VH-VL binders against Putative 6-carboxy-5,6,7,8-tetrahydropterin synthase (queD). Designs and how they scored, part 32

Target 1, 157 residues: Putative 6-carboxy-5,6,7,8-tetrahydropterin synthase (queD), of Pyrococcus abyssi (q9uxz4)
Amino acid sequence: MKRVVSIKRRIYWTKEFDSSHFLELEYESKCRRLHGHTYRVEVEIEGEPNEHGMIFDFNHLSELIKTLDHKVIVSEKWVRYEEGYVLIEKNDKLLKLPRSEVVVIDKPNVTAEYIAEWISERILENAGENVREIRVRVWEDPRSYAEITLTLKPQGS
Key: E = the ipSAE of ESMFold2; O = the ipSAE of OpenDDE; V2 = 0.75 times the mean of E and O plus 0.25 times the DockQ between their complexes.

## First folded at step 17 (VH-VL; framework fv_roledumab)

Design p2 (from j6 with light chain Q55Y; at its last look DockQ between E and O 0.81; V2 from the best seeds 0.70)
Fold by ESMFold2, look of step 17:
Structure p2 (fold): chain C 157 residues (1-157), chain A 120 residues (1-120), chain B 107 residues (1-107)
Amino acid sequence: as target 1 above (157 residues)
Amino acid sequence: QVQLVESGGGVVQPGRSLRLSCTASGFVFSSYRMHWVRQAPAKGLEWVATISYDGSKKQYADSVKGRFTFSRDNSQDTLYLQLNSLRPEDTAVYYCAKIWYSNEWYFDYWGQGTMVTVSS
Amino acid sequence: AIRMTQSPSSFSASTGDRVTITCRASQGISDYVAWYQQKSGKAPKFLIYKASTLYSGVPSRFSGSGSGTDFTLTINSLQSEDFATYYCQQYYSYPLTFGQGTRVEIT
């Protein structure tokens, strides 16, 4: 008789990055001011080994998070571009920053939830058919996180 | 994983219209800026248009401004390019393409293209 | 609009050759340059961004260099699958523009 009936595989990866942001809110809040966090990202990926024996390459995760590190993160809704610069106008702010110092995310705001979504989406586009689940947690401080879980269909849903 | 599939090309007379489509899969389409790029026979590549993730911001090359309209339907993961007042110089293979990073405008994935021929 | 001029327009090469393609911008564009490979009947394939950063999965025989106005793509040991047309592209400002292409042919 067989002792092992199935194998379930998961990898875990984590990294911190330092970024600044602000929120667009209809109400008064200190979060409307430009401020910074040391974020912590936790990534879990479930699947089967690919042709290289990996579920997902940790180097891709490292490269992705480096994109966010030491940057100002802003919503695509708040920006326009001049040669080499990003102009950011929202919450009575007018900022002109070198393009290399800004990450513009395709989300309506820059909450921990949307940052986690943005990260999960970039992981997904590099995930093979061997990946079944992607889970991303983004911590803004030691007490709280936002979590996004993508559950994948075998044909690339 | 990422796949872009264009359709709607064909042979049309000058002055007529076509609507091109691009169906996306393998990524969260509604969270990505998209582009059209064309390539005339035996010629180089020409950027045509861009559209923001939610469809609210659009830019066009001067050669097509006022004649072409870019739109997207995020509920169906589909892009549209309406080609009006077509001219022989619009004859090209039309590619849809995506960028990876919203303020870095290089195209990491392309469709295989759809051919538009404008002739009498 | 920023013009991108490639040189040469074409040339013949053999497998194992070191191939260099140049691209000149009509103004300074820092390192906002991408390179693409296109085989006949296929869509362009992304190779390099930021002038010198190799896209994931691209063979290490490809490399890029340059900043400002002058950029190069180098293939250090040409393989049979590398016979194609290569394009540079600036993404410093809209409208986005491409070089006219460099066709690398088998001798």
Scores: ipSAE 0.772, ipTM 0.899, lowest interface PAE 1.2, mean pLDDT 92
Fold by OpenDDE, look of step 17:
Structure p2 (fold): chain C 157 residues (1-157), chain A 120 residues (1-120), chain B 107 residues (1-107)
Amino acid sequence: as target 1 above (157 residues)
Amino acid sequence: QVQLVESGGGVVQPGRSLRLSCTASGFVFSSYRMHWVRQAPAKGLEWVATISYDGSKKQYADSVKGRFTFSRDNSQDTLYLQLNSLRPEDTAVYYCAKIWYSNEWYFDYWGQGTMVTVSS
Amino acid sequence: AIRMTQSPSSFSASTGDRVTITCRASQGISDYVAWYQQKSGKAPKFLIYKASTLYSGVPSRFSGSGSGTDFTLTINSLQSEDFATYYCQQYYSYPLTFGQGTRVEIT
């Protein structure tokens, strides 16, 4: 038998969640209106098993996506805060929502691209030294997705 | 792994200035709102300031408003806190802290802190 | 500013003890409370958020409860490494505020 020169390991995880958003655009578009999606997120993580035999704990992904489910996702640039509430002022809208119903992301907009990026960054902070790559795909519908890939360098490199 | 490393602390007289730095690693720095929290010797924790991910929004505690300036350089993954018109009551260990979400203002990661001493 | 009144300020306990720390908010703040542990000469460590959700990696002997104005941190069966100062924090509104801290000492 031939000698194996490299082994690549990957885990896959997927989940749907229902959330709403609108986009900041300089032109007229339906996307500027508040609307909802059944998002589907796909996560692929490459790496080596840790001391527990896991590349990454699926529970972290579950918890992360849970925070997005049934929420209005908005940009931090659009919000100000009152006690217990988030005020969202953008695109001729003024929304006042309980904080528990809103996810504020540190992105200039709330496109699938930025949502995917946001998710990938939250996965990254929980990634161990054994992780080499994080890939996140966010589907707005069954036909359209945005994908973000983070490549991680080994510790000490 | 997430790391925050503060620097710039020291001993100064009242009325003087210091500039603190916090270097971040292990996460996408430019995508996180960041905070400073301080702790006077043998005292509790006091929130000082926050800055949005792009630096466009800043908030300060009343105790430091008008004297301290929060800034960040996302190209260097570094926070800055300019401490002006320092007072003895500003004596504390200053921590930079990271939050999880922009609208969830608890701190999942802290630096080890840098000591600022203001005394005559 | 919302005041977080933490009690007691300090107490002595032994390993194996069940300990409870209380934090009272000056107004209703729902469940927007976090808890931290700080050992001498070290930075605080994140323990609990949303009043009762345990942060990843935190031992299960730690638990939080409460809503509205009264919140508690409980350590079921105190371990030697748990002797430290604990702080509650509200993130209901700015400015963010902490309790005064509770120092758990060895008997």
Scores: ipSAE 0.549, ipTM 0.863, lowest interface PAE 1.0, mean pLDDT 94
ESMFold2 (binder alone), look of step 17: mean pLDDT 91; pTM 0.921

Design p3 (from j6 with light chain T53R Q55E; at its last look DockQ between E and O 0.85; V2 from the best seeds 0.70)
Fold by OpenDDE, look of step 17:
Structure p3 (fold): chain C 157 residues (1-157), chain A 120 residues (1-120), chain B 107 residues (1-107)
Amino acid sequence: as target 1 above (157 residues)
Amino acid sequence: QVQLVESGGGVVQPGRSLRLSCTASGFVFSSYRMHWVRQAPAKGLEWVATISYDGSKKQYADSVKGRFTFSRDNSQDTLYLQLNSLRPEDTAVYYCAKIWYSNEWYFDYWGQGTMVTVSS
Amino acid sequence: AIRMTQSPSSFSASTGDRVTITCRASQGISDYVAWYQQKSGKAPKFLIYKASRLESGVPSRFSGSGSGTDFTLTINSLQSEDFATYYCQQYYSYPLTFGQGTRVEIT
């Protein structure tokens, strides 16, 4: 048998969720209108098993995506808050929605790219020292996706 | 792991100014709204201010509005709180705090705080 | 501003006790309540969000309940490391506000 010199371990997780959004654009586009997608998110995490034998707890991913499901995703830049409601003012729109129906992200827009980035950052918050890489892919439709990869360095590096 | 480290506290007389800093690490700093929360000696917690991820939006507690200025430098992963026209009632440990995300305003991570003392 | 009235302000308890802390909001705030633990000379520690959801890593003896105006933090079987001050916080609307705190002391 050959000597093993390196081992790489990775977990994979995927789930769909239904959400709506619109994009800030300087030009006319249908994407400026409120519309919905069945998003598919794929998550790959590389690392070493922790004391429980896991690279990452899948439950965290489930909970995270649940927060996005059946919500209107908007940029923080577009919103103001009233008691129990989110006011969204952008692209000649004025939407007043219950707070529970809205996800506000700290991104300048709500493209698949920024959604993927947002998700990756949420995963990073729950990542242990054993995690080395986080890759998130967000499919806006079956043909198109955006991908973000976070490379994590060991503590002290 | 997420870390927040405050600095800049000290002892000053009323009417003077201080500038607090908070250095963040362990997360993508530029993607998060951040907050300051303070705690007077032997008292409870008081929310002070918040700043959006890009610094374009700021909100202040009425008790500090017009006197304190919140800013951030995302290239250095640092928050700043300029404390002007300080009053004795501003005496407190000042914490920088992170929220979960823009729509969930609970503080999942706190710094260890920096002490500001305003006294004659 | 929404006022969070926390009670009691302080009390003594023993290890093994069941501890209950209450927080009442001045208006309905759904389940937008968080709880924190603060030990002497330390920063607050995040415990509970959405009134009843336990943060990862927090012992299961901690639990939260409530909706609307009345909220409760419960420690089932108090441990020695649980002696601290606890705070509720509403994040229903700005300005964000905290309860006055409840100091749990050892008997």
Scores: ipSAE 0.555, ipTM 0.866, lowest interface PAE 1.1, mean pLDDT 94
Fold by ESMFold2, look of step 17:
Structure p3 (fold): chain C 157 residues (1-157), chain A 120 residues (1-120), chain B 107 residues (1-107)
Amino acid sequence: as target 1 above (157 residues)
Amino acid sequence: QVQLVESGGGVVQPGRSLRLSCTASGFVFSSYRMHWVRQAPAKGLEWVATISYDGSKKQYADSVKGRFTFSRDNSQDTLYLQLNSLRPEDTAVYYCAKIWYSNEWYFDYWGQGTMVTVSS
Amino acid sequence: AIRMTQSPSSFSASTGDRVTITCRASQGISDYVAWYQQKSGKAPKFLIYKASRLESGVPSRFSGSGSGTDFTLTINSLQSEDFATYYCQQYYSYPLTFGQGTRVEIT
């Protein structure tokens, strides 16, 4: 009887950030050296509008990505802390950097896949019960991306 | 919705042991560093221990080092704190807490706490 | 360990008052300070990080300031729900330490 049975809503957001990192790899690769990328992150969220008419606040996404921008991203596995500094020890490297210049992710490596996971997890913890799906893509160059999709069950299900 | 629920508190005699647990929901537990913080009736808040996301790195307050053991089971989204050789000064409400990420050590979410009383 | 000393230990105030709580670190800790509110029988509630940044959802009447060793939490117009104990916490280094608390009581 009705022409519209249901409505499916989705938002899209994107931003670039500049970071440096290196990978822990068992084989020879230039990626084992400290190097930089202009990353591009794409975020897609499906759900219903909240009390403010938003599925998710784009400002939260902007602030989250600012955490990564112009930073050295390292694995928690490689670090220890000395008053005001992060010491990074891996792949015959020893770096001592001010804490404010480093992002330490709780992942065993700093691949595009793990960066995408880390981002999706921080989006999830601030997602209301109105959110059904979170999708994050991280491009480390113009040709390729890693993607994580979180499909959410109703709150407390 | 992030939720942390502690259990396992009780009344025990000095020298005895207890095992506390904390179940987590509403976030990807295996990707977060976790902590225990306790609050004695007269002493305010005291940080007790921290454990890395995968359980491989642990640190303890001097007051509990050698007596308490922190562990986690990421397949069940659960933390454990083994309290051995308990003393009256260990009497406190024990909270599990999480931080935003490993380089910022403030506690954005706390459990409701479980009470441990050590008295003969 | 870095000691955090709060003052005053307690005081009475009325709704609408401007309330100021101070916290002093035993050494320089830059701005690695957080503030928490705790009501009787409840867990602490996170308010402020990096000495002055409000967590989302915290009312704008709360503000924090300071760097180095001296830090301040201010409530510009006290509301009835603000009667609680407030704690500062340093996260400059392990062991993480808290101030002894400041109880804000209704007059």
Scores: ipSAE 0.747, ipTM 0.896, lowest interface PAE 1.2, mean pLDDT 91
ESMFold2 (binder alone), look of step 17: mean pLDDT 91; pTM 0.926

Design p4 (from j6 with light chain V33L; at its last look DockQ between E and O 0.82; V2 from the best seeds 0.80)
Fold by OpenDDE, look of step 17:
Structure p4 (fold): chain C 157 residues (1-157), chain A 120 residues (1-120), chain B 107 residues (1-107)
Amino acid sequence: as target 1 above (157 residues)
Amino acid sequence: QVQLVESGGGVVQPGRSLRLSCTASGFVFSSYRMHWVRQAPAKGLEWVATISYDGSKKQYADSVKGRFTFSRDNSQDTLYLQLNSLRPEDTAVYYCAKIWYSNEWYFDYWGQGTMVTVSS
Amino acid sequence: AIRMTQSPSSFSASTGDRVTITCRASQGISDYLAWYQQKSGKAPKFLIYKASTLQSGVPSRFSGSGSGTDFTLTINSLQSEDFATYYCQQYYSYPLTFGQGTRVEIT
């Protein structure tokens, strides 16, 4: 009989979503303009099955990405609020949008990197002690992605 | 799992000061706007203050403006609420609370609270 | 500030009962309403957001409805662990405000 030294388990999930953004940049760039992407997010989670036999509930991922879909993603640094609306003031823009159409991320900018971080952080808060690693990849286009990896220490360590 | 642990409560006389702390774990603390909510004995919940993820923006309830100061140390995953010029009506359990993200202002996680009693 | 008013303030019920709690906002708040459960000596527990969406892990016997100014929390079949105080909260605008609470007691 073969001796099992270690078992590593991983789940994979992917979904596309459409959203728009612009970047804060000190130099002239098209990226400073409001524009949209069909983002693709890939999520890999390593860990052990919980009492239900799951490493992570895919429904949490679905709900999270749904939050981003068909929204304008902006930095918290750029916003102020009126009743029912978000005012976004940056890059010589003043946008007034219904709150329901905006996702405000607590990042200094809205790059693919920060979006990936934001997503990974939301996954983390729903991760059980059975989770050991969260990896999120955000594709801004079919050729380019940003990736964030969170390594979780075992409970009690 | 997400955990918030408040501390620093106690019994003080009117006009005195206290400093409350809230230690966070189980999430990336520095990426979340945070709040304080208080509850007077046998009363309802009252929103107190909020602070942005980097501490650059703060808002306070009218009842505490000019007296309370909200701050955070993201290197220590800790919130602080400096309570100055305390009044009897400030007597309450003080909760630190987390929101999902900056455009969704409901509290998905709460600490167990720390009791502040202001009495002569 | 937007004033949130719950009704009733308290009432008695039995296990198995259908329980309804109402929350009214002083102005329209769309669906920016959350519900919390608080048991004696404990911190509030997040139940519902966006007026009708259950937080993960919340039993399906809980439901929320409403939009604009009138909202309802319903417990379809009250369980022993559901005896508590419930609060609505608007997050339409700052300052954030809560209802005064509704205490559900055992008969």
Scores: ipSAE 0.797, ipTM 0.917, lowest interface PAE 0.7, mean pLDDT 95
Fold by ESMFold2, look of step 17:
Structure p4 (fold): chain C 157 residues (1-157), chain A 120 residues (1-120), chain B 107 residues (1-107)
Amino acid sequence: as target 1 above (157 residues)
Amino acid sequence: QVQLVESGGGVVQPGRSLRLSCTASGFVFSSYRMHWVRQAPAKGLEWVATISYDGSKKQYADSVKGRFTFSRDNSQDTLYLQLNSLRPEDTAVYYCAKIWYSNEWYFDYWGQGTMVTVSS
Amino acid sequence: AIRMTQSPSSFSASTGDRVTITCRASQGISDYLAWYQQKSGKAPKFLIYKASTLQSGVPSRFSGSGSGTDFTLTINSLQSEDFATYYCQQYYSYPLTFGQGTRVEIT
């Protein structure tokens, strides 16, 4: 077929998860208080089918998002560890929570942008050379989202 | 995909210094906590040090505390381990390794290692 | 520091054998235990986390079990590529510590 120059393939996946967090802000805001969201994550991945005919395994996405669900998400900057527990000190809070109930992200804050980055990074780590683009949107409510797009170079390392 | 490459090992006499490097690729290096783990023929695997994603928090095994210094350059995707006051018991293959995220401390990727030999 | 003790230190086996390796922690570590495989001259390879969860790409003949202080790695129907040294590692607390290793050798 002469009319087809190339094929572009993309998959889409979405899931909701419930988490609590707070923000570190230099100004007063109710977002500094511990509060929850029903987040929605949307994932788009562009690439070629692998040996199994998939661009990326949707089950991996499901397992990744399960790590965030029903957890308190905190910044690595705010924590220390006491065997079996995470101690969180920030915004006049002193929390001691079982380690299994907390997700500690390697970001300086827990904004929708940083959550989207954290997710995109874990998708990238499991992406084969067949993947060209990873896009992650994180909705913190029905009206607003943050979006991260990773464009992958063949030469990148 | 994920690659970690150590370098800088060698043969040195006790009391000397070495600087090890680890270059990373295939992941967003600046967003991950990194570790050094060493393996001596007689002692097996020993965790050596850890450094936070931004380099601001560091921990060391008691066996190396005060002698080794861990650092990172996120602009070059590179880790450094400065080995000072080396002893024969520091003889080992040194690996850099990463974890998946900050409160799950298993090493999902390892480098191939660099050999450090401390002898007279 | 939490001491990790593996048994046996070495084990001779044939292809097709069922191999069981144990790992004991000096205190309770819940399920914060990982297993690694290492072949001579190579870096350790990650196999299992949370005592029983297989990493992607690890053959289903590998399984892990246990919690608290007593843990087991099982290889059902040993294959030729499985002859290696196996290490457990606790990640309950720093310093992170490893078992001394169990060498699985061909008879």
Scores: ipSAE 0.800, ipTM 0.908, lowest interface PAE 1.0, mean pLDDT 92
ESMFold2 (binder alone), look of step 17: mean pLDDT 91; pTM 0.915

Design p5 (from j6 with light chain V33L A34N; at its last look DockQ between E and O 0.95; V2 from the best seeds 0.76)
Fold by ESMFold2, look of step 17:
Structure p5 (fold): chain C 157 residues (1-157), chain A 120 residues (1-120), chain B 107 residues (1-107)
Amino acid sequence: as target 1 above (157 residues)
Amino acid sequence: QVQLVESGGGVVQPGRSLRLSCTASGFVFSSYRMHWVRQAPAKGLEWVATISYDGSKKQYADSVKGRFTFSRDNSQDTLYLQLNSLRPEDTAVYYCAKIWYSNEWYFDYWGQGTMVTVSS
Amino acid sequence: AIRMTQSPSSFSASTGDRVTITCRASQGISDYLNWYQQKSGKAPKFLIYKASTLQSGVPSRFSGSGSGTDFTLTINSLQSEDFATYYCQQYYSYPLTFGQGTRVEIT
């Protein structure tokens, strides 16, 4: 009998980024106003080493989070594009911002849940067949987080 | 592994219609803006249309506006391009393509294309 | 619509050559400029975004430069797999537009 039945491998990575956002809410809330967070992202990826001995390249995670850092994050539903600018209309706001200062996520709102989804989706895009699970946590403050887990289907046959 | 597969091309006479489709896999399709880009035989690339992640916003090149309609079915991870009132100048390989996200419009993945030939 | 003009339309080269392709926009587009490679019978392949940033997996012999209206793609030491047509594409505004292409052919 073998003492080791199987090997389960997981990598962990974390980074902070500073962004501003606001929420679309039907009720009164301070979160409807433009405000900032120092977000913390935690990423766990389970799988087997690929041809390079990695489950996933940490450099891809670093590059991804750089796109969010020091940006205003808005929903695609709130924006129009005008040559070099993003126009944002929501919650009685009319903002014209340089395009380089904005991240437009393809989600109906900019909650921690949707930010975590957006991150997990871009991680999935670069995941090989060796990856089985992607888990992303986004903290808006020290007390609370939203978590998204993508469980990946194995290749057929 | 991101994959985009176009279908529905063919040979038709001017004034007729075709419906192109593009099936997607390897990414969360419902969270991405999608595009059609075409290339006439032995010619360059022309952007045709874009559709938002939820299908609520669409834009078209002037050359096809009013004749083509872009839609998506997020439950089936599929794009559709309805080509109406086809003209000989619409003859091209039609590619579906994705961008990385809605503020960075570089086409990082393309399908293999489907050929549309419009001639009498 | 922003017109993109590539130069030259085609040229012949040998392996090991340094190759440059230029792309000019009809108005300022900042650095919102992409480059693609297309081999005969295949879909375009994405190479460079934001004028100078290489996509992961693109060989370091490729480089891009420029801002505003004038952009350059350089292949520092041409390899046999680099014979193809290259397109620039602006993404400053809709409609998105491509250059007419530059064919790099074997001598």
Scores: ipSAE 0.752, ipTM 0.889, lowest interface PAE 1.2, mean pLDDT 91
Fold by OpenDDE, look of step 17:
Structure p5 (fold): chain C 157 residues (1-157), chain A 120 residues (1-120), chain B 107 residues (1-107)
Amino acid sequence: as target 1 above (157 residues)
Amino acid sequence: QVQLVESGGGVVQPGRSLRLSCTASGFVFSSYRMHWVRQAPAKGLEWVATISYDGSKKQYADSVKGRFTFSRDNSQDTLYLQLNSLRPEDTAVYYCAKIWYSNEWYFDYWGQGTMVTVSS
Amino acid sequence: AIRMTQSPSSFSASTGDRVTITCRASQGISDYLNWYQQKSGKAPKFLIYKASTLQSGVPSRFSGSGSGTDFTLTINSLQSEDFATYYCQQYYSYPLTFGQGTRVEIT
């Protein structure tokens, strides 16, 4: 007798990176101060192998996380630009940093949640039709993480 | 896959208005700064305008300031460029373009463009 | 605005040739320079960013170099599909500006 089998395939990738941030908060908090983390990002991608036998190219993940490493991560809402520099004005701070040292994310804040979301969106734009799910987990410390999951439907579905 | 599709181009007389649209797919539209770039016939590329992910910040080239208005509807994954007081020199293919993130201003994806012709 | 000037504006080449295109900025722009390829009747295609980093999927025969004011795009061993117009673009500051383009034609 034949058995009906459904196959699910998933790849896993992880890497640490060192970056700093501060949070916009309406209340007093240490998190409003500029501080750093050793972030750990975990990526899971479900799908079918493409013509090269890959669900997703790990190199894309490496390149993406490289852009975040050793950077100050800030919200686009907080910045203005000068030639070669980013001016960050928020929480009674005025920071002037070389553009090369800053990552400006299109999020209202820079929580682990928004970082995970930002990362997942960048993975999505490089995902082929063979990808069915993208899951990103960002650990702010060894005890705490935020997770975002994107479920992709086949074209025409 | 990332796709951008422009529409709304046409032939108009000087002083008239057009409204261009750009429909996006294949990425989380509401999380990306977007741009318009135009190209006159047999000419080079000219940056026109940019809009932040939530539409709160806009910048324009001097050549279009006061005449063009950039907007977006993130619920429909659509950009709009309102072209007012059109001039012959506005004749061009208009492209919508996406960037990687706000601090890196390279255009990694382009639409196929929509043609705007301004002539008497 | 920062003016970008490419040279030459156009030239003819053959398949297999080594092709070099220059882009000069009116002021220092560090390495905030991109290169695009545009084929006739098509939208531009993103090739190189940060002066020398190839976009994913771009053939290795393409390379970029330079910093400050002078930049170069090189195509090592021109292929038939490389005949197009190439543009440099600075993103050092707004307004964003492009070179006037360099058209690579077939001999």
Scores: ipSAE 0.631, ipTM 0.876, lowest interface PAE 0.9, mean pLDDT 94
ESMFold2 (binder alone), look of step 17: mean pLDDT 89; pTM 0.889

